VHH binders against Uncharacterized HTH-type transcriptional regulator MJ0568. Designs and how they scored, part 2

Target 1, 125 residues: Uncharacterized HTH-type transcriptional regulator MJ0568, of Methanocaldococcus jannaschii (q57988)
Amino acid sequence: MSQSIEDYLERIYLFIKENNRPIKTTELAKLLNIKPSAVTNMAKKLHRLGYVNYEPYIGITLTEKGIEEAKKILDKHKTIKIFLVEFLGLDEKTASEEACKLEHALSDEILERLKIFMEKFKDKV
Key: E = the ipSAE of ESMFold2; O = the ipSAE of OpenDDE; V2 = 0.75 times the mean of E and O plus 0.25 times the DockQ between their complexes.

## First folded at step 1 (VHH)

Design b11 (framework vhh_ozoralizumab_d1)
Fold by ESMFold2-Fast, scan of step 1:
Structure b11 (fold): chain B 125 residues (1-125), chain A 122 residues (1-122)
Amino acid sequence: as target 1 above (125 residues)
Amino acid sequence: EVQLVESGGGLVQPGGSLRLSCAASGFIFSDYSMYWVRQAPGKGLEWVSEISPSGGETKYPDSVKGRFTISRDNAKNTLYLQMNSLRPEDTAVYYCVKHYLSPYYGETFDYRGQGTLVTVSS
């Protein structure tokens, strides 16, 4: 999956969790710092792929498939950030920025192994 | 801090079914992949099943594929293993594991509970 698609799903999920309502195209455009027309075009693509429900003039919500994918992306971000801060000694800001880059490159297998490594290393300290 | 409590084992005839449960506490259950491993009498640990944090991805070795189903209820912090078409070879103590690497990549076992005994015998 492209980085853009993953960014859209992550942002939509976080907004709906926080605000308990559909996100409008203009709101998502502000969060991603892009034009509303770009959001509308991506929302139609995500709808065709089965990740979102899109109603023009109302907004965007995630399907079950979209929610699962968004949670995976967020789990990758969180795990990488924790590794960078706790094991490599990076500050929160630098770790968050690097995690955003790495979350799109790491497979689920590598992510799970990283979690196992962190638990094992923590217990040996 | 981490605690895992397995239950649901027992004596069952070949071809029978059992459902195992694992109650987890001391960690954010929904953030971790969970595993079932087993140990038959006089043998080493064998990986049985794996489930992703969301429950969307599962993995099984060929020895149990199609017969066993792993699932989780993140709201209840509980892991399950549905075992169907049981065979005498499935006789083992079954453990719920938070930390595990498959035998292909090295065996690392931590946070194992006390286990639950499954005996498949006529």
Scores: ipSAE 0.000, ipTM 0.063, lowest interface PAE 22.2, mean pLDDT 78

Design b2 (framework vhh_ozoralizumab_d1)
Fold by ESMFold2-Fast, scan of step 1:
Structure b2 (fold): chain B 125 residues (1-125), chain A 122 residues (1-122)
Amino acid sequence: as target 1 above (125 residues)
Amino acid sequence: EVQLVESGGGLVQPGGSLRLSCAASGFTFSSYAMYWVRQAPGKGLEWVSEINSGGGYTKYPDSVKGRFTISRDNAKNTLYLQMNSLRPEDTAVYYCAKDLYWGEYEPDFDYRGQGTLVTVSS
């Protein structure tokens, strides 16, 4: 199946943070469990949208726009995971898998309400 | 725009004390949990304290438990870290942070301040 733009940005950001270098298309393909040709096509699309810098023999880096979008996606993932573990009692593995699915569907409004809810609940417990 | 400004760092001898402050603006401070994190020279980030929005719940790693106390004044939009019985290994840049959870701290997140240096040496 096709990976969302958000999955690509999140994985590129995490790789660059950890390795302090551009990610190669073959490395990203392995991380996303897809074909290198699919990564190349998406990288060109992300470049046109202004999210990445793409050099065919060097690899992929994020623009300022791409970094901001990746950070927003990671914030959603972390918030959802915390809610599932701390408030619903799910194990780490299940919570991480569900957060990955839900992070693409939640609006900023719902994310903010969820954060406020969690803080209010902790204060009352 | 979220702004966090740390202060109170400095040079102190082993066994001494320091109080760090963080002035917050650009968001509803009283609605967010707040954190202190630190980075020692040549080392990774370490979470050192957590406080919920109302101030009634605090959490610490074993490395600082019993020595450090996090507190907040929601009327003044200010976060504090009282550091007692300081050790050379506490030498680090200390950052105030909001929206950072689970010890997965990222210095480039907009939700942390510029930091304040704490040096513990004779």
Scores: ipSAE 0.000, ipTM 0.121, lowest interface PAE 16.6, mean pLDDT 79

Design b3 (framework vhh_ozoralizumab_d1)
Fold by ESMFold2-Fast, scan of step 1:
Structure b3 (fold): chain B 125 residues (1-125), chain A 122 residues (1-122)
Amino acid sequence: as target 1 above (125 residues)
Amino acid sequence: EVQLVESGGGLVQPGGSLRLSCAASGFTFDDYAMYWVRQAPGKGLEWVSEISSSGSYTKYPDSVKGRFTISRDNAKNTLYLQMNSLRPEDTAVYYCARSPYDFEGTLYMDVRGQGTLVTVSS
């Protein structure tokens, strides 16, 4: 999965959680700082891949497959952020920004090892 | 075929208790956050409680906090709402609903059951 696809799925997921409705193409374009035409093209691609439902004039929602992928990305974000704040002493803002960059590069294996490390060393403090 | 079937409603005196159940079928129950929502006659839907897919996170509005408890049994595909210290203003049709989004504090419901009536009256 590309970083771009991951960014779209994450932003769509968070918007729907917060607003309890489909996201409009113009709203997603604003959140990603891109043109609405770019969002429309990506929505069509995500629809073909089975990640989204797209209704012109209504907006975009995630399929079950899309939600599953978005949750994986967000779980990586949360884990990295907690590590940076709790174990490395970074402030929330800096940790969030760094986690956003790292979440797309981190493998599932490294994520699991990081979780085990954090659990083990929290108990030793 | 996705189905949610509520039960356990009825007539109860103020101060009484009821336990609502919701039997889920046709989907992987433990992949979804679940909600209880209610609707009094002539009013809109009001969120009552939320539980994450794992059952580890729950959330309540102040109107029911401390009186209502949401729980789930993923092995039995069943959602519960324990309602204590019931008040006349709790009178409503209660619906269970599923959400594919399981972080606490947010709503997006894609399936809702038919509802069960709870009447709190002397």
Scores: ipSAE 0.010, ipTM 0.215, lowest interface PAE 9.7, mean pLDDT 81

Design b4 (framework vhh_ozoralizumab_d1; at its last look DockQ between E and O 0.03; V2 from the best seeds 0.00; counts 0 for: pae E 12.2 > 2, placed apart)
Fold by ESMFold2, look of step 2:
Structure b4 (fold): chain B 125 residues (1-125), chain A 122 residues (1-122)
Amino acid sequence: as target 1 above (125 residues)
Amino acid sequence: EVQLVESGGGLVQPGGSLRLSCAASGFTFSYYEMYWVRQAPGKGLEWVSEISGSGDSTKYPDSVKGRFTISRDNAKNTLYLQMNSLRPEDTAVYYCAKEGDYYTSWLPEGSRGQGTLVTVSS
């Protein structure tokens, strides 16, 4: 499947959060299982959009805008995962995999309505 | 290992000021929202301030709004709380706290320092 801006931001964020250093383009290519040239092209695009700081020999970090966007994506992931586990009875691993597929499709409005629904009915599951 | 070390507490007169500091290590400081929370003797934890990872957004409950100012220096991995117009009701142990991960409570056990005591008394 084609890689989206959201997948890149999420992966960069998680790597830097866990490793406390910039992610190199080769490392990101390995994590996403894609060609290094695709990562380089997307890094340049993300830089132009204001989401990343990119130095070819140092690596990639997130701007404030990039961090905020990555956190929104991860919040969608968490919300969907909780719904799938708590309300639909999926195991944690399956729910996480499905949440990764679904998080890019949900609008902010639907996400908020889902949170409200889950809060209202959390004790009836 | 995440470490948060608070300092700057002490005894002050009502109406006085204090500045608290929190030195952070073991995580990418600028990626996390940070909080100050306090615990008065014999009471539960009370949220007193919140700041975004970038420092551009701050929030306060009505009990401290206009008197307390949270700030951060991401280059020094340091969180601050400027407390002005202190009242006896502000007497508490103050803790800095790091945002929790996305699958747990924002204030899980072990996500705060050991605290610094602020006593406001005549």
Scores: ipSAE 0.000, ipTM 0.271, lowest interface PAE 12.2, mean pLDDT 82
Fold by ESMFold2-Fast, scan of step 1:
Structure b4 (fold): chain B 125 residues (1-125), chain A 122 residues (1-122)
Amino acid sequence: as target 1 above (125 residues)
Amino acid sequence: EVQLVESGGGLVQPGGSLRLSCAASGFTFSYYEMYWVRQAPGKGLEWVSEISGSGDSTKYPDSVKGRFTISRDNAKNTLYLQMNSLRPEDTAVYYCAKEGDYYTSWLPEGSRGQGTLVTVSS
């Protein structure tokens, strides 16, 4: 999946959870700092791929498939960020920015091994 | 299970100070961002402060910036909020919150305590 598609799914998911309603194309455009026409074109592509439902006056919602993919992306981002902060000593902002770059390059195999490593070396009370 | 227990609230005069504490248990405290949020009588939930898992990064809204300081003691699994120059509009129930599934949200869905009441009045 492309970085752009991942960014759209992640942001749509977060908005809907916070606001409990569909996101309008103009709202998503503002959040991503792009033109509304670009959002409309991407929403149609995401609908074709089965990730979203799009209704012109109501807005965009995620399908079950879209929610699953968004959660995977968020989990990957969070794991990488926490690792960068806790094991490599990066500040939160830098770790978050680097996690965004790294999450698109990191395989599921490496992610799983990172989780095991972090669990093994966390403080045992 | 995740447990967050706030304490330190009370009645204080305008211009006064209070220090809130939050005792955390049931998770690896140092791995999670923590937040203070508040709810004034008849109002919605408002984000007050956030702190990274390591404690190296903090953020505040303009309404409390320069007056409130968030901190944490990871060895003691405790979150703090130092509140100075308190104003009547700071009157609210204050909650500590653990980051949830909405990792980039300023109001996470994570576990939240029962709160501690802060009343600022003469």
Scores: ipSAE 0.016, ipTM 0.235, lowest interface PAE 4.9, mean pLDDT 81
Fold by OpenDDE, look of step 2:
Structure b4 (fold): chain B 125 residues (1-125), chain A 122 residues (1-122)
Amino acid sequence: as target 1 above (125 residues)
Amino acid sequence: EVQLVESGGGLVQPGGSLRLSCAASGFTFSYYEMYWVRQAPGKGLEWVSEISGSGDSTKYPDSVKGRFTISRDNAKNTLYLQMNSLRPEDTAVYYCAKEGDYYTSWLPEGSRGQGTLVTVSS
C-alpha cells in the first residue's frame, strides 16, 4: 500500500472518530494540505479499491477494510511515537513527526517485536 | 485481561460539575491513548475526549470543548474527566476506552467498562 493511500485512510479515520460523520472532500483537502480535486480523485480511487465509500455531496466514509488498514497505520504511529518519546527521549512533537514517516515503512512483524521490546524494557528506562 | 472501571457519575443540575474516574488494568496504561465516550438514551456512542499516553495532548469535540477536561495519572493507572457547565444534553452513560477502541457510527466498537451514568436535570 502506498504512503499516500495510508495517509488518506488515517486522516479519514481520525476525522470520523472525532466528528462522527462523513468527511467532505474539501475538509480532507484542508487536512492533507492538497487541492480538493486531488482528494476527489483519490476518493474515487479508494472507493474502487474498497477502502472507502465515496458519495458526492455526502462525503467519504470508511469500509471495514478501510477501517482495518487505518487502524494498523495508527497503531504503528502511536507505537513508534511512544518508543521515540519514552525510550529515545524525543519530545512529543518531534516524535510524532518522525512517527508519521516511519509508520509507512515499518512492517507488521517489526511492529510487534517493537511492542514486545518496549514491554520488556519499559521499567529499565 | 484489559479492565476498565468507570465511576463518578450521578445526578446534577444544569450548570453543575462532575468528575469521572476510570481505573485501568491489564495493560501498560501509559502506552495507550485513552478516550471517553458516551451514549445518550436512544442515541449511538459519541466520542467525548482523547488524551495521549503521556498526557501532553488532549482533544475534544466541539460539543464539550471548553467544558470538559480529560486528564490522566499514569502512576495510578487512572483516567479522569472533569465535566463543568453540564447541560441536559450531556446526560448519558460515560465509558472510558483504550487506544484502538473507537465508538462512532462508522467505526467498530472496542472494549469498554460498564460505564457510569451521568444525569443532568433540573
Scores: ipSAE 0.015, ipTM 0.340, lowest interface PAE 7.6, mean pLDDT 88
ESMFold2 (binder alone), look of step 2: mean pLDDT 80; pTM 0.815

Design b5 (framework vhh_ozoralizumab_d1)
Fold by ESMFold2-Fast, scan of step 1:
Structure b5 (fold): chain B 125 residues (1-125), chain A 122 residues (1-122)
Amino acid sequence: as target 1 above (125 residues)
Amino acid sequence: EVQLVESGGGLVQPGGSLRLSCAASGFTFSNYDMYWVRQAPGKGLEWVSEISYSGGSTKYPDSVKGRFTISRDNAKNTLYLQMNSLRPEDTAVYYCATDSFYGLEYTDYPYRGQGTLVTVSS
């Protein structure tokens, strides 16, 4: 099954942040549970869109545009997960699974209003 | 509610060491990137260190790189800052912080504790 552009950017960003090096095609394929050829094809598409630098034998890094987009996606995931766990009382596993589904579907407007709501609730209780 | 309680500050001579601790409660600590920030007398907030939610990635500004080490114990919900080779310019109130509800902006730490004072002086 095909992974969204957002899933690729998020996973690449997290790997580079944790390991401080480019991610190899085979490493990304393992993390996403897909074939290396699928990663190579997506990396070429992401390069054309300006999100990544891809060099065979070296690996994949994010451009500044790619970092910005990955941070937005990850921020959505984090915000949704925090809301589900801390405000709705869901367990970590359920919240993580739901956040993965919702992070690609929620608009920036809804995300921003969730952040405002959580900050307001934090300050008032 | 989120609580962050810093400790370990004090008076120390130049060249000395201190270890700061931050006890976190009221949230799932392991889901959050954590930060140390400081404010020197009459100055704005300065970012001092970052650690990813897993502990696998750390970042430092040049002013403290090689002297300070950030670490965390997710099982104990505790954040640490090991400060070595302290200088008079390190004198500041040190705050434990998280980006909780916003992405990291260096000047925007909406969630931080009360702070612990570090004074480096003879």
Scores: ipSAE 0.000, ipTM 0.114, lowest interface PAE 17.5, mean pLDDT 78

Design b6 (framework vhh_ozoralizumab_d1)
Fold by ESMFold2-Fast, scan of step 1:
Structure b6 (fold): chain B 125 residues (1-125), chain A 123 residues (1-123)
Amino acid sequence: as target 1 above (125 residues)
Amino acid sequence: EVQLVESGGGLVQPGGSLRLSCAASGFTFSEYAMYWVRQAPGKGLEWVSEISWSGGDTKYPDSVKGRFTISRDNAKNTLYLQMNSLRPEDTAVYYCAAKYPYSGTRLSDFDYRGQGTLVTVSS
């Protein structure tokens, strides 16, 4: 999956969790700093892939598949951020920015090994 | 409702083998680290194996290392323990347990644990 698709799913998930309602195309466009037409095109693509429900006058919501995928992306982000802050001593802002870059590049195997390393390290200290 | 259901226990002679299974439901199995822990008669809980959420890493104490193998099938939400070269001291109730990553392995600190299955190693 592309970085753009992952960024859209993560952002839609966070908005709905916080606001308990569908996100409008114009709202998502403002949050991502892109044109509404770009959001509409991506929403249609995500709908075809089974990740979202898209209604032109209501907005965008996630399917069960979309929620599961968004949670996995967020788990990668949070794992990397925690490692950078707690183990490498980076500040929250820098760690968050770096995690956004790294979350799309790390394989599931490396992510799992990182989690296991962090668990073992916390137990030993 | 979260549920972990163990099966495969029974009576076996020393040197024999058994395969335990644990069917998981009610949570996202593939996001949790899984464990086998046991309690022998008159003893406390003993950790016997752990496996990461993807199945990429496993860990064993010296008491079972080389004899027991933990594995998982995330598509089937099932955890396994292959037990070979069984000894009388392996007699115990075996429990399947689940823990979300980021917290250390502690025998008393699991998010979920099953009802257990009895394994008796005796002639």
Scores: ipSAE 0.000, ipTM 0.099, lowest interface PAE 17.1, mean pLDDT 80

Design b7 (framework vhh_ozoralizumab_d1)
Fold by ESMFold2-Fast, scan of step 1:
Structure b7 (fold): chain B 125 residues (1-125), chain A 123 residues (1-123)
Amino acid sequence: as target 1 above (125 residues)
Amino acid sequence: EVQLVESGGGLVQPGGSLRLSCAASGFTFSSYTMYWVRQAPGKGLEWVSEISTGGGSTKYPDSVKGRFTISRDNAKNTLYLQMNSLRPEDTAVYYCARELYDYVWGSYEDDYRGQGTLVTVSS
């Protein structure tokens, strides 16, 4: 999956979780700092891939597949960020920036091993 | 295991006061900016207050500014919210959170545990 697709899915998921409603194309464009037309094009692509429902005049919601994928990306971000702060001593802001870069490159196997490592060594931090 | 446990909610009359507490464990509490967020019935999450790692900087939205005070005790790993001049619109489940928004992405990252603490403001 491309970084852009992952970014869209995560942002849509977080918005809906916070606001309990579909996200409008213009709202998503503002969150991602891009043009509304770019969001519309990506929403059509995500709809074809089975990740979103796109209703003109209503907005964008996630399918079950989309929710599952968004949660995986968010979980990677949180796990990496926690590791960087708790084990490497980075401040929250720096850790967030680095986690954003690393989340798209980290495999599920490495993520799981990292979680096990952190649980085993939580007394060291 | 990261854990945040909220307490101190209850039923209060308009104009009354409540003090909420959040007990943190499983992480280096003093290294994180902490937040209070709330969710009113049928509404989305709303940021209520923010406090820097050392407690020297606090922020509030206009809806609670001057009425609510956030504070922390890093030695006790505890976050507090003093709520004064409560209004019916303050009725919500209140959560403490380690992360509110990722500064790079503007994404909400909630790291609260449990059911929060219910605050009901009514006669």
Scores: ipSAE 0.000, ipTM 0.232, lowest interface PAE 13.6, mean pLDDT 80

Design b8 (framework vhh_ozoralizumab_d1)
Fold by ESMFold2-Fast, scan of step 1:
Structure b8 (fold): chain B 125 residues (1-125), chain A 125 residues (1-125)
Amino acid sequence: as target 1 above (125 residues)
Amino acid sequence: EVQLVESGGGLVQPGGSLRLSCAASGFTFRDYAMYWVRQAPGKGLEWVSEISSGGYSTKYPDSVKGRFTISRDNAKNTLYLQMNSLRPEDTAVYYCAKGIDEYYSPFTEQGLDYRGQGTLVTVSS
C-alpha cells in the first residue's frame, strides 16, 4: 500500500530533524513499512510537486515548500495528540496513532477552532 | 546531543520518601513526553511513570500508583519523581527517558532509545 503525500512529508521531516542528514529511500521504506520501489515512485512525484529534492544515490531532503507543508501536518498531529492526551486522558501511544489517522481528515478551520477550545479550557483539565 | 542527568538517589528505610531529579539538555524539553523507568537487580526495565509534554497528563502502573508522583518544570528543563511510602521492592536504578520524537513519543522498550546514566535507590534498613 502507498502512503499519502502527507505521511511521506511528515516522516521525512522528522527523520532529518533527528539525524541532520538526507533520508535514504531504503530507510524511508522501513519507517513506512513499504517497498523501496514505492518510495522511489513517491519521491519522484513529490519532487515534481516541488516538495522534495531527490538525489538517487544520496537520498531525500525537503524543499522550503516541503518543510512548510510538513510543519502544517505535524502541527495538526501535535494539536490532536495534545487534545487526546491532555483532555481525554489517552496514553501517548494510542493518542499518536489516532492523531495520525485524524490529521488527514481535519480541515484548517476545525484545527483552528480546536486550538481555541483547548486554550480556553486548558486550566480546567 | 541529548543528555539526561539523574540525581537524588540514595539509601532510605521502608516507608521513607525520596525525590529524584533529571536535568535535560540537547533537545527542546517542553515538546517531549518524559518517562521514569527502573531496573531492579537481575530484572529488565520497568516503566514507572509518564508525563505529557505540557505536564497536564500523568500515568502510573498499579505498582506505584498513589505513592509516586511525576512532575516537570519546562522552564528549568527538569523532570522530577517524588517517591513516598517506599518498599524494598522499589530498590532499583532509576532512569529518566525521553520519547523518540515530540509528536509520537511512545513508550516501548524498543522505541525508547535514550535514557541517562541512572541514580540508585536502595530501600533497606
Scores: ipSAE 0.000, ipTM 0.222, lowest interface PAE 11.3, mean pLDDT 81

Design b9 (framework vhh_ozoralizumab_d1)
Fold by ESMFold2-Fast, scan of step 1:
Structure b9 (fold): chain B 125 residues (1-125), chain A 122 residues (1-122)
Amino acid sequence: as target 1 above (125 residues)
Amino acid sequence: EVQLVESGGGLVQPGGSLRLSCAASGFTFSTYDMYWVRQAPGKGLEWVSEINTGGSSTKYPDSVKGRFTISRDNAKNTLYLQMNSLRPEDTAVYYCAASDYEIYFGDHTPYRGQGTLVTVSS
């Protein structure tokens, strides 16, 4: 999945969770600091890929597939952040910023191995 | 179900007036900028007027500026267009639309529904 797609899914998920309503394209454009036309083009792509429901005059929501992918991205962020804080001793802010950079590059295999590593070594830390 | 129901069109003499209404339902009307657009016989869609969410900012093309006034009642989910000093070239089907109409999926046109026909002739 591209970084751009992942960023859109994550932001849409977080907005809906916080505001309990669909996100408008103009709102998403402001959150991502991009032009509304870029959001429109991406929304069409995400709709074709099955990640979003788009309803004219209402806005954008996530499909089950979109929710699953957004949660997966957020799980990667959480896992990386926990590792950086608990095992490497980084502060919360630095760890969060680094996790944001790494979450898009981390494969499912590496994420799973990292989780196993952390679980194995919690008894030794 | 999203619905926009236009009304108020009809036959009017040049120099006459009409007031169009658009009843919105199925979405949070008060959070959208709203537009009136029209399609004259044999022409494409033409933007006619624009109003922001609170009703404090309006925009018009030169062709209707000073003659048309857009307004909204967020409590009633209704958009209005007051049309004065009507001209034969104002003859068109008039549609209302929300600010996200450009992101409509389908047949590559953002406008659907019946609209309301305004005919200006003597």
Scores: ipSAE 0.000, ipTM 0.190, lowest interface PAE 12.0, mean pLDDT 80

Design c1 (framework vhh_vobarilizumab_d1)
Fold by ESMFold2-Fast, scan of step 1:
Structure c1 (fold): chain B 125 residues (1-125), chain A 122 residues (1-122)
Amino acid sequence: as target 1 above (125 residues)
Amino acid sequence: EVQLVESGGGLVQPGGSLRLSCAASGSIFSINAMAWYRQAPGKGRELVAGITSGGSTSYADSVKGRFTISRDNAKNTLYLQMNSLRPEDTAVYYCAADEYGSSWYEDDYDYWGQGTLVTVSS
């Protein structure tokens, strides 16, 4: 199955944050449950878009632009997950899975309004 | 981890033929693309031929029609059949493999062999 640009950036960012090193194509393929060739094709696209650097024998890292974009995606995921857990009473696992699906569909405007809503009502639910 | 060992290099006369082999061992299922590079004395490395896991091939303009790259996945071996050899083909030939498929950069490859010398001279 295909993965989005957002899934790639999010996973690369999390890996580097956790491991303090570049991610190899095969490692990213395992994390996304896809073939290494699919990762290679996406890495080319991400490089052309200015989101990643590649260092021979080391792996893939994010540019400043890539880090900024990945953080925005993760912020959406976190916001949606918090809403699902704290306001709708879903368990952590279900909320994480649903947030992964929803984060790609919500605009920045809806995300911002959701944050305002949660701040206003955080102690009522 | 993947190890690559080249063989088949040697001295040949202009117009002669030579077959290079590269045996892969270790985590070979992680290999996506493979390639042959060469480096002549005092020059940088250049791509000679590449082959993807799907069998697509690419060749440097200088070797098109003379060289043929192929893989035997059952033997985990890469080959380069070199025909109509010229003095300018003299170089150390390197086998390369990567986990990044069809690399868009000449220095992307994760694994490199030790090299095998090919000398084309009278």
Scores: ipSAE 0.000, ipTM 0.092, lowest interface PAE 16.8, mean pLDDT 77

Design c10 (framework vhh_vobarilizumab_d1)
Fold by ESMFold2-Fast, scan of step 1:
Structure c10 (fold): chain B 125 residues (1-125), chain A 120 residues (1-120)
Amino acid sequence: as target 1 above (125 residues)
Amino acid sequence: EVQLVESGGGLVQPGGSLRLSCAASGFTFSYYAMAWYRQAPGKGRELVAGITEGGSTSYADSVKGRFTISRDNAKNTLYLQMNSLRPEDTAVYYCAAVYPDFEGLSYDYWGQGTLVTVSS
């Protein structure tokens, strides 16, 4: 899936976890620094793909499929960030920015190998 | 409904032990770094111990060798084993869940706290 779709799913997931309610299109637009019309267009596409429930007067929620996909991308981001901070000694800000770039390029196989590597060497930096 | 509920606090004599528990619900526990903080009356909160999503632990110098932080992801529970307790350990202990920054955002959850009193 595209980087843009992944970014939408991550932001929607994090918002709902924190606020325990649907995200409004205007709220999502502000978080992503884009126009509300772009959010509406993407929400319709994500609804068609089965990732979200979209109600114009209520907002956007994730389907089970959407939640699973968002969790996978977030897990990838966090694993990379932990590796960069704990094993390569990068600061939190730099590690977070780099993880955001790498999360879209890293395969699930490499992610699992990184997790195994980190568990074997978790007491070292 | 996101909740962190601490338990296990109480009155104990110097040299004694207590185990604190933090029951988490309403979020995916395994995705969060977890920490224990404490606050004595009239003082700010201080970090006591932390544990990352991957299980790496860190401790304040004042508690190293005496306290052990651990987590059970299957039970959505965080623990703090406190041994060789001292009067200066008296404080309200707080459980915290820290979500890593994503595009400049951080999502933190805090419990209500549990009181630990170390006194003869």
Scores: ipSAE 0.000, ipTM 0.107, lowest interface PAE 13.8, mean pLDDT 79

